VHH binders against Intermembrane lipid transfer protein VPS13D (VPS13D). Designs and how they scored, part 19

Target 1, 283 residues: Intermembrane lipid transfer protein VPS13D (VPS13D), of Homo sapiens (Human) (q5thj4r3276to3558)
Amino acid sequence: LKIFISAPYWLINKTGLPLIFRQDNAKTDAAGQFEEHELARSLSPLLFCYADKEQPNLCTMRIGRGIHPEGMPGWCQGFSLDGGSGVRALKVIQQGNRPGLIYNIGIDVKKGRGRYIDTCMVIFAPRYLLDNKSSHKLAFAQREFARGQGTANPEGYISTLPGSSVVFHWPRNDYDQLLCVRLMDVPNCIWSGGFEVNKNNSFHINMRDTLGKCFFLRVEITLRGATYRISFSDTDQLPPPFRIDNFSKVPVVFTQHGVAEPRLRTEVKPMTSLDYAWDEPTL
Short names: E, the ipSAE of ESMFold2; O, the ipSAE of OpenDDE; V2, 0.75 times the mean of E and O plus 0.25 times the DockQ between their complexes.

## First folded at step 10 (VHH)

Design u2 (from t6 with A33W E102P; framework vhh_surovatamig_d1; at its last look DockQ between E and O 0.08; V2 from the best seeds 0.00; counts 0 for: pae E 11.9 > 2, placed apart)
Fold by OpenDDE, look of step 10:
Structure u2 (fold): chain B 283 residues (1-283), chain A 126 residues (1-126)
Amino acid sequence: as target 1 above (283 residues)
Amino acid sequence: EVQLVESGGGLVQPGGSLRLSCAASGFTFSSYWMYWVRQAPGKGLEWVATISGSGGSTYYVDSVKGRFTISRDNAKKSLYLQMNSLRAEDTAVYYCARETTPTWSPWGTSYEYDYRGQGTLVTVSS
């Protein structure tokens, strides 16, 4: 006798976070989950079914306890596993005067095919994905940390190699959600200005070195499903957003309005031109 | 109880030097990354320097590189900050801070402070 075990839902965690699932308003967590699921994301799909017939067919999830041992994860608002795409906010209450943490998780449901026609694949995706299509090694940080403010140490950034992608979540929800980037393979490259990543957009990001030289990347932000993909690419074949021409016989110095940082001042020599992009994209 | 007590602050002229000290107690000092952080008038808290438990690794904010040196004596449970070539912009209250146990996240490893001292004022003025 061959027994075939199937489940109507396959929960696939691609968030990089440990997630715990249960039926909404159920007293117990979904079967097939263990302590390891509290500590790290599962690499295997979780077979899920609505076991409590007295409760609505809604699913809920929370962050695993492993990544914030002193925090208390809360269950998110119930969501359907039959729908298309959605987003849920997962909260973690921290002890003391620490601000709560919020993780935004994308949910994408796809129907199975073939022998799995009766199965829904539910993909839990990160809200943000950094895609490095440039030729540079890139570092990313939330603006406040990039500026050395807050509680993060100097290594509180994420990096990606050329051609690679990385999932990220905002480390501080109470800080502005502005992303900074820098070139790790360019000597003395400093952080870019902070830019928003929660809307479709395309622009040049300007990065300075300590000598004031400008470096550019093309940033493309695209929402796919429930995930914002932030793609970074080289600008060699793209015109800059601005060209500054000094046809005078005297040097001209300019700054972006509202920017007071001396390092972000630019001198244009007489009878010269230079490429430029905003130093602070949000201004 | 975890205690951090800073000392060594004061008034100094630009270009001068100052040495800050922090006395730690109530925990295994050598097991923690330690920080110097500072808060200038009207500004937020910023990290200045950090040192590993063993003292083998150190990091500095760019503005103090080459001028400041962080060190520690684990036997004495003491943290130090040698500040040379001081500038007006270095004026701030300086705090000794202990790093929490690092926490993993998809963003990377999270580093925070769980304890800070009362601070010591450093004023750089002509």
Scores: ipSAE 0.006, ipTM 0.222, lowest interface PAE 11.1, mean pLDDT 88
Fold by ESMFold2, look of step 10:
Structure u2 (fold): chain B 283 residues (1-283), chain A 126 residues (1-126)
Amino acid sequence: as target 1 above (283 residues)
Amino acid sequence: EVQLVESGGGLVQPGGSLRLSCAASGFTFSSYWMYWVRQAPGKGLEWVATISGSGGSTYYVDSVKGRFTISRDNAKKSLYLQMNSLRAEDTAVYYCARETTPTWSPWGTSYEYDYRGQGTLVTVSS
């Protein structure tokens, strides 16, 4: 009578990484994947079906070979395209004494609507998205790489323009998974203390310049689908977490308990006040 | 050669409206995120708004949210900024800019923007 064309699964790669898919335990990759898929993010949604009826209806994926040419990416634990949200670890074994790499990829399944009711959309998302809602150009790095950098940007940093978002993946899974941020458009701005990104939270993050002046961003972390969205916004219209009032006639110096770094001491001059947020959020 | 040509600036009373335009050439316009930035007299450059290559996502500095609208027409290779409820503090030279080539890495992508353009002056005064 009427003919319409539909596909059972549309695989949508939003991770910022090249991904290769196949039915778990199948002998070949899914149709429509080429050499450029080994090197780049998906060119278009991939049409997928379970062609091997002798194998379970499970999908698997790996990192495309092109981004680590000397590495050996492995296939992840199989996952159902009908099973709802999930996370999978994609591993790359590196040569020599280099540590292996692990990418955490979110899986979010959406049922089609209306004319698309016969289609499941399966979205592969980064575990973390850094959303710069501030007026500053921001740099991000894992804390271990930001330590000791002063105003410099270490290897493995990511930057965002005002009003932009960027996908983030941990450079080293064997280091603490703590993120640091820095204002790139403020002279002599030094990296923040490290903060966790793997749970919902809301707080001010403190960065200082080389003279000790504090700068703040509002950080909001929410799990949306399979992705933690870490949003950074200006604080000009927000109250500070702390206001330190010195009502005495002598200067007062304070530090966060457990912080030995001399540059993170704060002086409050006589009869003045200043705004403050923790220098080391995890302490 | 990459060119960005801004137009639509002028003298406007407070509370008035202007629509800025930017004609782009010399690159694949639809592939680039585009930006409006401004420079007030005696001050540095300030980011105003961002639009994705497809036009599907927009972002604004807090001081202009609800008053300014960034848009694009990829067929005409044009970027626009509709400015409503103008204030004296909006007085500046407005520039359109494009993103630089994304720096892709296994850990994510990084973007910067290129502030190229001749600018168009917006003056908000009685």
Scores: ipSAE 0.000, ipTM 0.274, lowest interface PAE 11.9, mean pLDDT 81
ESMFold2 (binder alone), look of step 10: mean pLDDT 80; pTM 0.810

Design u3 (from t6 with E102P S105T; framework vhh_surovatamig_d1; at its last look DockQ between E and O 0.04; V2 from the best seeds 0.00; counts 0 for: pae O 5.5 > 2, placed apart)
Fold by ESMFold2, look of step 10:
Structure u3 (fold): chain B 283 residues (1-283), chain A 126 residues (1-126)
Amino acid sequence: as target 1 above (283 residues)
Amino acid sequence: EVQLVESGGGLVQPGGSLRLSCAASGFTFSSYAMYWVRQAPGKGLEWVATISGSGGSTYYVDSVKGRFTISRDNAKKSLYLQMNSLRAEDTAVYYCARETTPTWTPWGTSYEYDYRGQGTLVTVSS
């Protein structure tokens, strides 16, 4: 007689964050987790089963302590490993009167196939991925932190290199969830207006330099599994959303309706044209 | 230990061609996007080209589009830059680079260039 043992769940961490798992309300972490899990942002799949029959078959997770050594990571609301797609907020309480940190983690459950048909794969992914398909080094920030920064980057901004991707997390859940972008390799480039990333969409985003010249990126947002992929690409092969032709002998000045910022006024010189996209996409 | 060794630079006349090579060792080459960056005399680093880990996606700075081609051979752990129709403004020390270990922030991760070699000098002059 041969006895074969298999775990019913494989927990796969694709978040770029250290994650610790346990059965909800159990006293101990799941077997196979070590001190390295508190620090490592990615490890081999964790084999998991519900060992405590006195507790519901719910799992919970937290951020590993290594990424915030002076913070107190909390366990998230319990979730089923047998459910479909979901999202959980993982909070880290910071010392003093500092606002807590919030990481939104996507959960995607896949049933095994072939010889793994009795195994359930549970994939933990970042909720947002910023994919730089442009020729520029890009900076990103939540709108509230980008406001008033001019050509500077706020503390804790995120950057990507051309052809690279980066994980993004909202630093403040209580601020509007609007993303801003800036070209880091264009002199005097100022942050874009804020745009939503929580739904599939495709649009041009406008950024200006300190002299008011517009620069554009194409933004494409697609939900893949539990992750919104926000792709940024060059627009030099695309028509702009608007072209403003001034057929007169005098300059024409316009603004987007509802935008009071004087810097965001646009002049079209006599007998010329210019390309335009909304300075504030949400208006 | 991670090593990146550039070669293939030299003196070339305008309109000429060169092929740069970068031999990589000490890391899983196919797992990293790779870059060519350059530094002209007295100037800062300028990004030239990017190739994805698989080689399926390539990106170029506007000034070199149509003239330069980035490629990689993951089996040989080698990165290449074919430079055609060279101009005087292409004169620079060229470095191959990989992504750094990410910088963590409360908002996410950030990556920078990891260039470790001495670079290879390309001089375009008549």
Scores: ipSAE 0.126, ipTM 0.595, lowest interface PAE 4.6, mean pLDDT 82
Fold by OpenDDE, look of step 10:
Formats: structure tokens, sequence, C-alpha cells
Structure u3 (fold): chain B 283 residues (1-283), chain A 126 residues (1-126)
């Protein structure tokens, strides 16, 4: 005997985070959620319906308690499940001398098809996804961490293998949301300049080693639904954005305007050419 | 011994201004990002503003943007918070705090204040 259960809404969690749901202003959490939902993301859709007829048809969600046991997750602003895309900020208040944490969650609502025409699929997605399509192992960091500003953690980064993707949440929402990248398989590769990831874009990112040699990746930023996908790929088949030709008999040194860091100076030897991309893409 | 001592709090009318100070000692002040946090009556601790060690970067909670300015004098080992256009909702005990090294993960950063002062009370009332 097979029993089919249907609901008007399927809540699908793709954030990598545990999420708890309820109707906005409801006294109780949505049915079908258990302790496991507090600890880790659910791989199964949550069947959801508005059970409280006295409250508006809005949904709210919070971070599960599993990832921050000492924190108190707060409910986000109510959102509709009937269509469209949006973003909600989920806050976690921490005890003691710890500042609160914020997670930005994308929401994408799609109508089902066929037998599920009366069902809305609500996808909760990370706001950012890092996609490594390059042949390199890549490291990623928020600019402030990459530059060592305000933190003593120079090793505060995440990494991805070639062909892999990783969900990305900003470690500090109060800091500028600039992403830096470096090649982990290149000796002494330093962090790239910081770039924005909240708009569609395509550009070459420049990474240098400690000797000043330049390495490039192609960065493509694309919004799909409520998620910005940041894709990194090799540049072997792509021309660099700039080529610097020194046809003189003397060496020439150049820097990007506004960049004062000595390591980002480039010397072009006499009668030589080199490929170049901006060291600081935001300038 | 690390010490942080806040001063400058008081009673002010809505729309008024105050400047808070924090005197730091016992550590290399310029090596640490510094924070202002506040606790309103009956509420939890709220982050207000951050300034990097060098002072080159500043960050604010949305509710105080355009009204508050965080600054520092590393030579004097002092942290400041200029508060303009004060509102009733700004009423709180304000603390200066020193940032610790955060633990970075793809899902966020765990960080804390290892030291904070005793606080200074700011009351905004007509």
Amino acid sequence: as target 1 above (283 residues)
Amino acid sequence: EVQLVESGGGLVQPGGSLRLSCAASGFTFSSYAMYWVRQAPGKGLEWVATISGSGGSTYYVDSVKGRFTISRDNAKKSLYLQMNSLRAEDTAVYYCARETTPTWTPWGTSYEYDYRGQGTLVTVSS
C-alpha cells in the first residue's frame, strides 16, 4: 500500500545550513520538522501549508541551532511562498562578548508541473556559490581577511578542488563584501585584489606570486534565481585583457593607478612583452 | 593587563550629540580591530561599529549609518564614537571591545570580543 501525501508548498533546502520553518507569527513551528532539522540541512523537501488561518500567509525561517549551539537564532522577516525570488537575512545572536551572525538566504519559488501543478516548490539557496572550473586548487577569502586587516587569521580561507563547487557565506557581513582568490598549487601565490560578486560580470582576475609573476583566472558572475554563481576558469584559450610591450632598450616599470603596494609593481624588460590584468578590479 | 575604559556617556535630548571615548592599555592597540557594542535595557548585546587596526576601514550597523562615526588614535591608544542625531532607540550602555582572531568556515565566522570595558551609559530622552 502506497500513500501519497501532498502539500501546497515544498520547501527545499539547498543552503547547506539547517533551517527551521514556521508560519509567520505562528505559535508553533511547521509540522514535519524534528531535532535533526536543527542539526543539519534536510535533504528531503518539507511539506508545508499555512495551518493558522488567523495569521497572514507568510512564512518565516531561522537557522537551526546545530551550527551555533551557544547562539540564539532569530526568525527572519516574513516572506511569501507564492512566487518570485528574494533574499532573507537570518540572524544568530551569540551569548557573551560575541557579535551576532547574519546569513543571507536566497528564496526562489517555482510552480510545479504536471501532477504537481498545484504545488509551489520553494528553493532556499545560498546567496553565493563558488564554482571552480579551473585546473587549479583555489582558495577564497573575504578581502579583509586576505589583507590581514582587523584579524590575526591569515589562514582564514576556504578551498575548492578543480571541478568542485562550494557554498559561500560571508564570514563578516559587517565588512566589505569583496572576494579574493589565490592559486593554492602555485608556490607563493598571494591573494588577488578584491572583487564584487553581487552583480553579473566577467573579467580576468590577476594573482601574483611573491616574485611578481602574474597568474590569471577568468571570473564569471551570474545570477541564477536567488544565487550568484561565481565561476573560475583557466585563461589558456583566452587573450589577456592587456598586453604590455616594451620595445625600448631600457626596463619599464608600471603599476595600476591607485595601487601603492610594491608587490604589485611590474617590470617589463627591454624588448619584451607580458600579459596583464588589473591587480585591483574595483579601482 | 589588557584594559579598556569607556567614557563620555550621559543624558542627551533627541537630536543631540555625544562623543564616546575608550582608553586602551596593556596591548598593541594598532594590531587589533576595535568594536563598539551596545546593550539597551532588556535587550541583548548589539554590534554598533567596527574599525580596523590601522583605522583605514570602518563598518556600521545599518541603524546608525550616517549618524555615528567610529575613529581611533593609535598613538593615544584611544577609540572614539561620535554619535550625532541621537534617537531614543540609541539609549544603551555602550562598550568598547577588542576583536579576537576569528575562525573562518564556508558558513560564516565565529568570533568574539576577548576584552571589553565596563561600559558607559547613553540615555536619549526628552
Scores: ipSAE 0.021, ipTM 0.309, lowest interface PAE 5.5, mean pLDDT 88
ESMFold2 (binder alone), look of step 10: mean pLDDT 79; pTM 0.783

Design u4 (from t6 with A33Y; framework vhh_surovatamig_d1; at its last look DockQ between E and O 0.01; V2 from the best seeds 0.00; counts 0 for: pae O 12.2 > 2, placed apart)
Fold by ESMFold2, look of step 10:
Structure u4 (fold): chain B 283 residues (1-283), chain A 126 residues (1-126)
Amino acid sequence: as target 1 above (283 residues)
Amino acid sequence: EVQLVESGGGLVQPGGSLRLSCAASGFTFSSYYMYWVRQAPGKGLEWVATISGSGGSTYYVDSVKGRFTISRDNAKKSLYLQMNSLRAEDTAVYYCARETTETWSPWGTSYEYDYRGQGTLVTVSS
């Protein structure tokens, strides 16, 4: 008796989350998934095939149970392993009056090459990757949690070091999907205004310290496969979006139109200049 | 027990070169992003360079680009910083650090520098 092992699909989990896979509407999970898959966030590739001939050739997935022990993960809408890039929402119902959790998972399918021409690589990726190309340690939070935090970090913030990256998932889907950033290695740095991350874009983001001094990062957002890569870099070698020159003998104060927050007023002393970018990028 | 031991510092003239080394033990070295950071007298900690676990990606603060080279030897569990064309402003205590998890959550991870050694002093003066 000879056994030939050849699966048509390699499922590769790059989401940072434990994922469990199943043929859609099948009675059992795909073979080769055990307790550690309920808990593990980065696993070796999973060999997958459609074994249940009574069900459609569609795959589904859910969050592993280990990261939300009192939650009930649901199976997502079925998807084809032969498609192009796509996204699926993975939901976790929580107990009590706590809002449910939603994780958006990117799906990218690549054909095999050479000896692997008969297989597809299916990559499951976070919808967002925060890529720190700056010289600063950066903190990130959803705007609603960053609001009112001053120089502190809210519970559930994430961070990354220079030259490193981190996967990102929205903590609350019922809040605005706006990201904030701050420099963790600059004394008294306060969170930026919120910015969108789900479209290609390039801009400067403004952060201030408690004395009102502006600090900038360049933000570049590009869609790579199923993932928005949000890259943050230093601006020392870039022209600022605005330069405000005060050629008068008196101080000049300005604000961004539509921003009433007194902390976000800017003074330009006599005979000086300063660089500026919008405090609230969505206005 | 995790250990990071820096060496190779000293007194050099401007324009000179030094090679810093860091011996790592007590963890899977090849799995970690590694860093050189420095602290000049009276100043806070400054990031100098980053190298990925495989060594395939390197990053530098602008003030040292073209002069410093970070490298690693995963078989020997060693991290290096080749410092050329040294300037007075490079005077600092240099630390090697690994990236470590401060906190984890389903929405992402928070990281911090894990620098445990005594550092190695580099003094650049005439």
Scores: ipSAE 0.413, ipTM 0.786, lowest interface PAE 2.7, mean pLDDT 84
Fold by OpenDDE, look of step 10:
Structure u4 (fold): chain B 283 residues (1-283), chain A 126 residues (1-126)
Amino acid sequence: as target 1 above (283 residues)
Amino acid sequence: EVQLVESGGGLVQPGGSLRLSCAASGFTFSSYYMYWVRQAPGKGLEWVATISGSGGSTYYVDSVKGRFTISRDNAKKSLYLQMNSLRAEDTAVYYCARETTETWSPWGTSYEYDYRGQGTLVTVSS
């Protein structure tokens, strides 16, 4: 006699964060979770079922205590494990005057196949993934931090090496969700303009150095499941979005409309051409 | 149905004061972080202030620190913004907004704020 053990839901954590699960309004955490789950992401799926028949079939989750020992993680609003994709905001209350931390977690539910037809695979994923497909070391920051404003938690920017990916969480949910990028291996490279990352898009991002020279990356934003993948790549083989041709005998100076920053002025010398992309993508 | 209704906007001289109110309904008010945001003519939406559900924590954009005070009355389901020492650059439509706590759809869309009011205009001019 072969005994087959199955669960209706497999909770798969791909967020990189420790997560704790329970049925919504339940008094106890879901079975199969231990202290280690508070400290680090589980690599194994959590077999989950709704054990409390008196409560609705909703699941809730919170950040594990291991990431912020001095913080108090809160349970998110209940969510269904039956089909679809969604996002939950997981909050961590911090002590003092520190702003609360918010982690947006993507939820993607897929039906199993074959022998797992009666099982739902529930994938918890980061809402944003930064994928560096460029040849540069890149730094990323929320626009307000790139401008030297606000209080960073924990740091004002994150970095990624060529070919690597990093999970991104907005440091401040109450700030505009605009992402800035800069080349870390280019001397005196300043932050790009802020761009939105919550919709499918493809564009050139312009970064300048302190001398006004322009550098470009191709940005591709794609929603896959519940995760926006923001990919950065070199533009060597791609035409720029704009080419400015000065066929006159005098220098021409231009700026993006609405941009007053002097560093973002561009001079095109007589009888020269210049590749260009918007300095402020949101304008 | 979730509703947010702002009031209290108007014309004020530089250096003057104004108190904005936001009446909330249709949800458990105390469970949400609330925000004031503003949009000046020709500019994008700008965050102004945030207050936690309990009101125990408040946060401000640098430009309004020391001048603006966000507060709430959970019993009245009301959000307030006391604005002192107003400046011309504070001229904007001010919105009350609720922090997004969840987004669910087959397509996995999300928004920064799930609900905002109609806004109230604040004009600071001599």
Scores: ipSAE 0.000, ipTM 0.229, lowest interface PAE 12.2, mean pLDDT 88
ESMFold2 (binder alone), look of step 10: mean pLDDT 80; pTM 0.809

Design u5 (framework vhh_6fv0_2; at its last look DockQ between E and O 0.34; V2 from the best seeds 0.00; counts 0 for: pae O 5.8 > 2, unsure alone 64.3 < 65)
Fold by OpenDDE, look of step 10:
Structure u5 (fold): chain B 283 residues (1-283), chain A 126 residues (1-126)
Amino acid sequence: as target 1 above (283 residues)
Amino acid sequence: QVQLQESGGGLVQPGGSLRLSCAASGFTFSSYAMYWVRQAPEKGLEWVSTISGSGGSTYYKDSVKGRFTVSRDNAKNTLYLQMNSLKPEDAAQYYCARETTPTWSPWGTSYEYDYRGQGTQVTVSS
């Protein structure tokens, strides 16, 4: 005898964060959630139904307590599970004078198929996914942290191996949402300029080492569902956006307009050519 | 115990084809994304391809797009890499690797690979 258990909604957490769910304005959390859900993301779908008939059919969620033990997660604005895509901001209030944390979570609702035709699958997705399709180990940081304004983790950055990805959340929502990248397997590689990741785009990012040598990655930003995927790939098969040809007998020095940083100055030797991409993509 | 065993490598001429296999055991295969990575002589380990646990999503290194196809048979706990139009620069030791359990950090959640097999050698020579 096979017993089939169904629910009108399957809540699927792909955010990498622990999430706790309940019906909006309900006094109790949704059934099927336990302490482990506070600590880590659930790999299993949460079967959900609106149990409180006196409340609207809206769902709310918050960050689990496990990742910020000293913080107080807040419930987000109610959202429907019946259709559409959206984003919710989940806040965590921190003790002291620390700024609150905000996690943006994408919501995508899909109807089940086949035997699950009466079930809505609700996928909670990260707002940003960094996809390393390069041959390099990559480090990522919010620009302000890359510039030494602070650290979100002990290392001050997050890293990914070749072929891996990382769900990215902005450490500081009050800072500019500009992402910096550097090659971790290149000696003395410094951070790239900051670039926006909240719109479809494709461009070469320029990274320099302390000697001024340029390294490039191709950055592709695409919105799929509620998630911006930022893909980094090698540029071996791609022409650089600029090629600087010095056919003179004297060295030529150039800089990107608006960039005053000495390390971002480039010298082109006589009778040589140099591949180039903007040092500061936002300028 | 997690075990990964690659096979199918060999010597091929440029333009030739190979099909690599990776036999997995010791874990729920379908629950993990799998990777192909390779290491050429005097080069570092480089990513080639990734396939999601269900097989619904596939990703490729740009240089192998259109030539390589990753697939999996979850019923057989096997990962595959079909390599067509092989080039000399594709010569390397090829490894299958399992994605790690995602790790949360203040920056987000990291997805990396941990276990990999002993590898299978692919040589491309005229």
Scores: ipSAE 0.021, ipTM 0.320, lowest interface PAE 5.8, mean pLDDT 89
Fold by ESMFold2, look of step 10:
Structure u5 (fold): chain B 283 residues (1-283), chain A 126 residues (1-126)
Amino acid sequence: as target 1 above (283 residues)
Amino acid sequence: QVQLQESGGGLVQPGGSLRLSCAASGFTFSSYAMYWVRQAPEKGLEWVSTISGSGGSTYYKDSVKGRFTVSRDNAKNTLYLQMNSLKPEDAAQYYCARETTPTWSPWGTSYEYDYRGQGTQVTVSS
């Protein structure tokens, strides 16, 4: 009998979701996982090893059953615990022709340090983290759900307080992956246009109230490990990207080319100036 | 039952200093980020500062940065705001808040201000 023992791995779940792991194509879940793992959104690191000698050294994972009791979570495409950063889609099949649920999970492998130098730490992270560095309470939603909401919040919105951050998962991967933001502590603030968050970038995002006054946030998107950090900060110490001067005696109305939404029009009153930023800056 | 009790407000001349305290009970204080918010007459609630549960990260509204210092003593379940170089525009009713219990969904988590006390008045005038 030949016994093969894989190097030990510590699986660290920072996703805000319950995760269950196993060796890919194995019959059983990895040892040390209990009913609590099907429900808990954060638990102690899991010590993992490849026990099935007949299968490749690949790991797989699924969403724990506890957050979708009537759903059927599927195992993701297998991944190496010895690779670099990666992303996997974790799917939950819904009953009765409901659209499936999809979670994108980042995977980051770090070598151990000190007494644990022969151990790989594998960090499972949310693909997106919304970091509120502004002075405002912020609401976020996928653009498809923010459309037509005015100052209301759609089902599935996320909110965060100044100086706080939250994990984010797209409600529907079959819709455009565009994020919208709204200032919740400004009366009658309307949702922004959509912007991409899946690559490093920086820009101002425009929001307005029902009276047409514009508000701005600075958005900075950086990839750190397997997670895009989307930071929102105030702009009162920054020049606006544009200033529109209306020297005429009549109001002037304009839109960003390629943005069809009627609510994303801007009026500059006669003989005034207006600070402006693109409504959909990643268009 | 969650309780938050503010104290330490008062009348101070411009340029003066004041230290606010917030006594917390009914929850695991060190597990929550804490906030100072303020409200002046005829104005909405305004964020002032945030401190992480451990106290290792602090955040400030730009207009108070360098003048105010937020801190916490997790052994005493107490939040503090040291306010130096006070200006008339700092006059307001000050409240401490914790974040609410997180609302979890498959799409993300979200938090809200949870303030319960009557606040403490800060008045700045000559």
Scores: ipSAE 0.207, ipTM 0.653, lowest interface PAE 4.5, mean pLDDT 83
ESMFold2 (binder alone), look of step 10: mean pLDDT 78; pTM 0.778

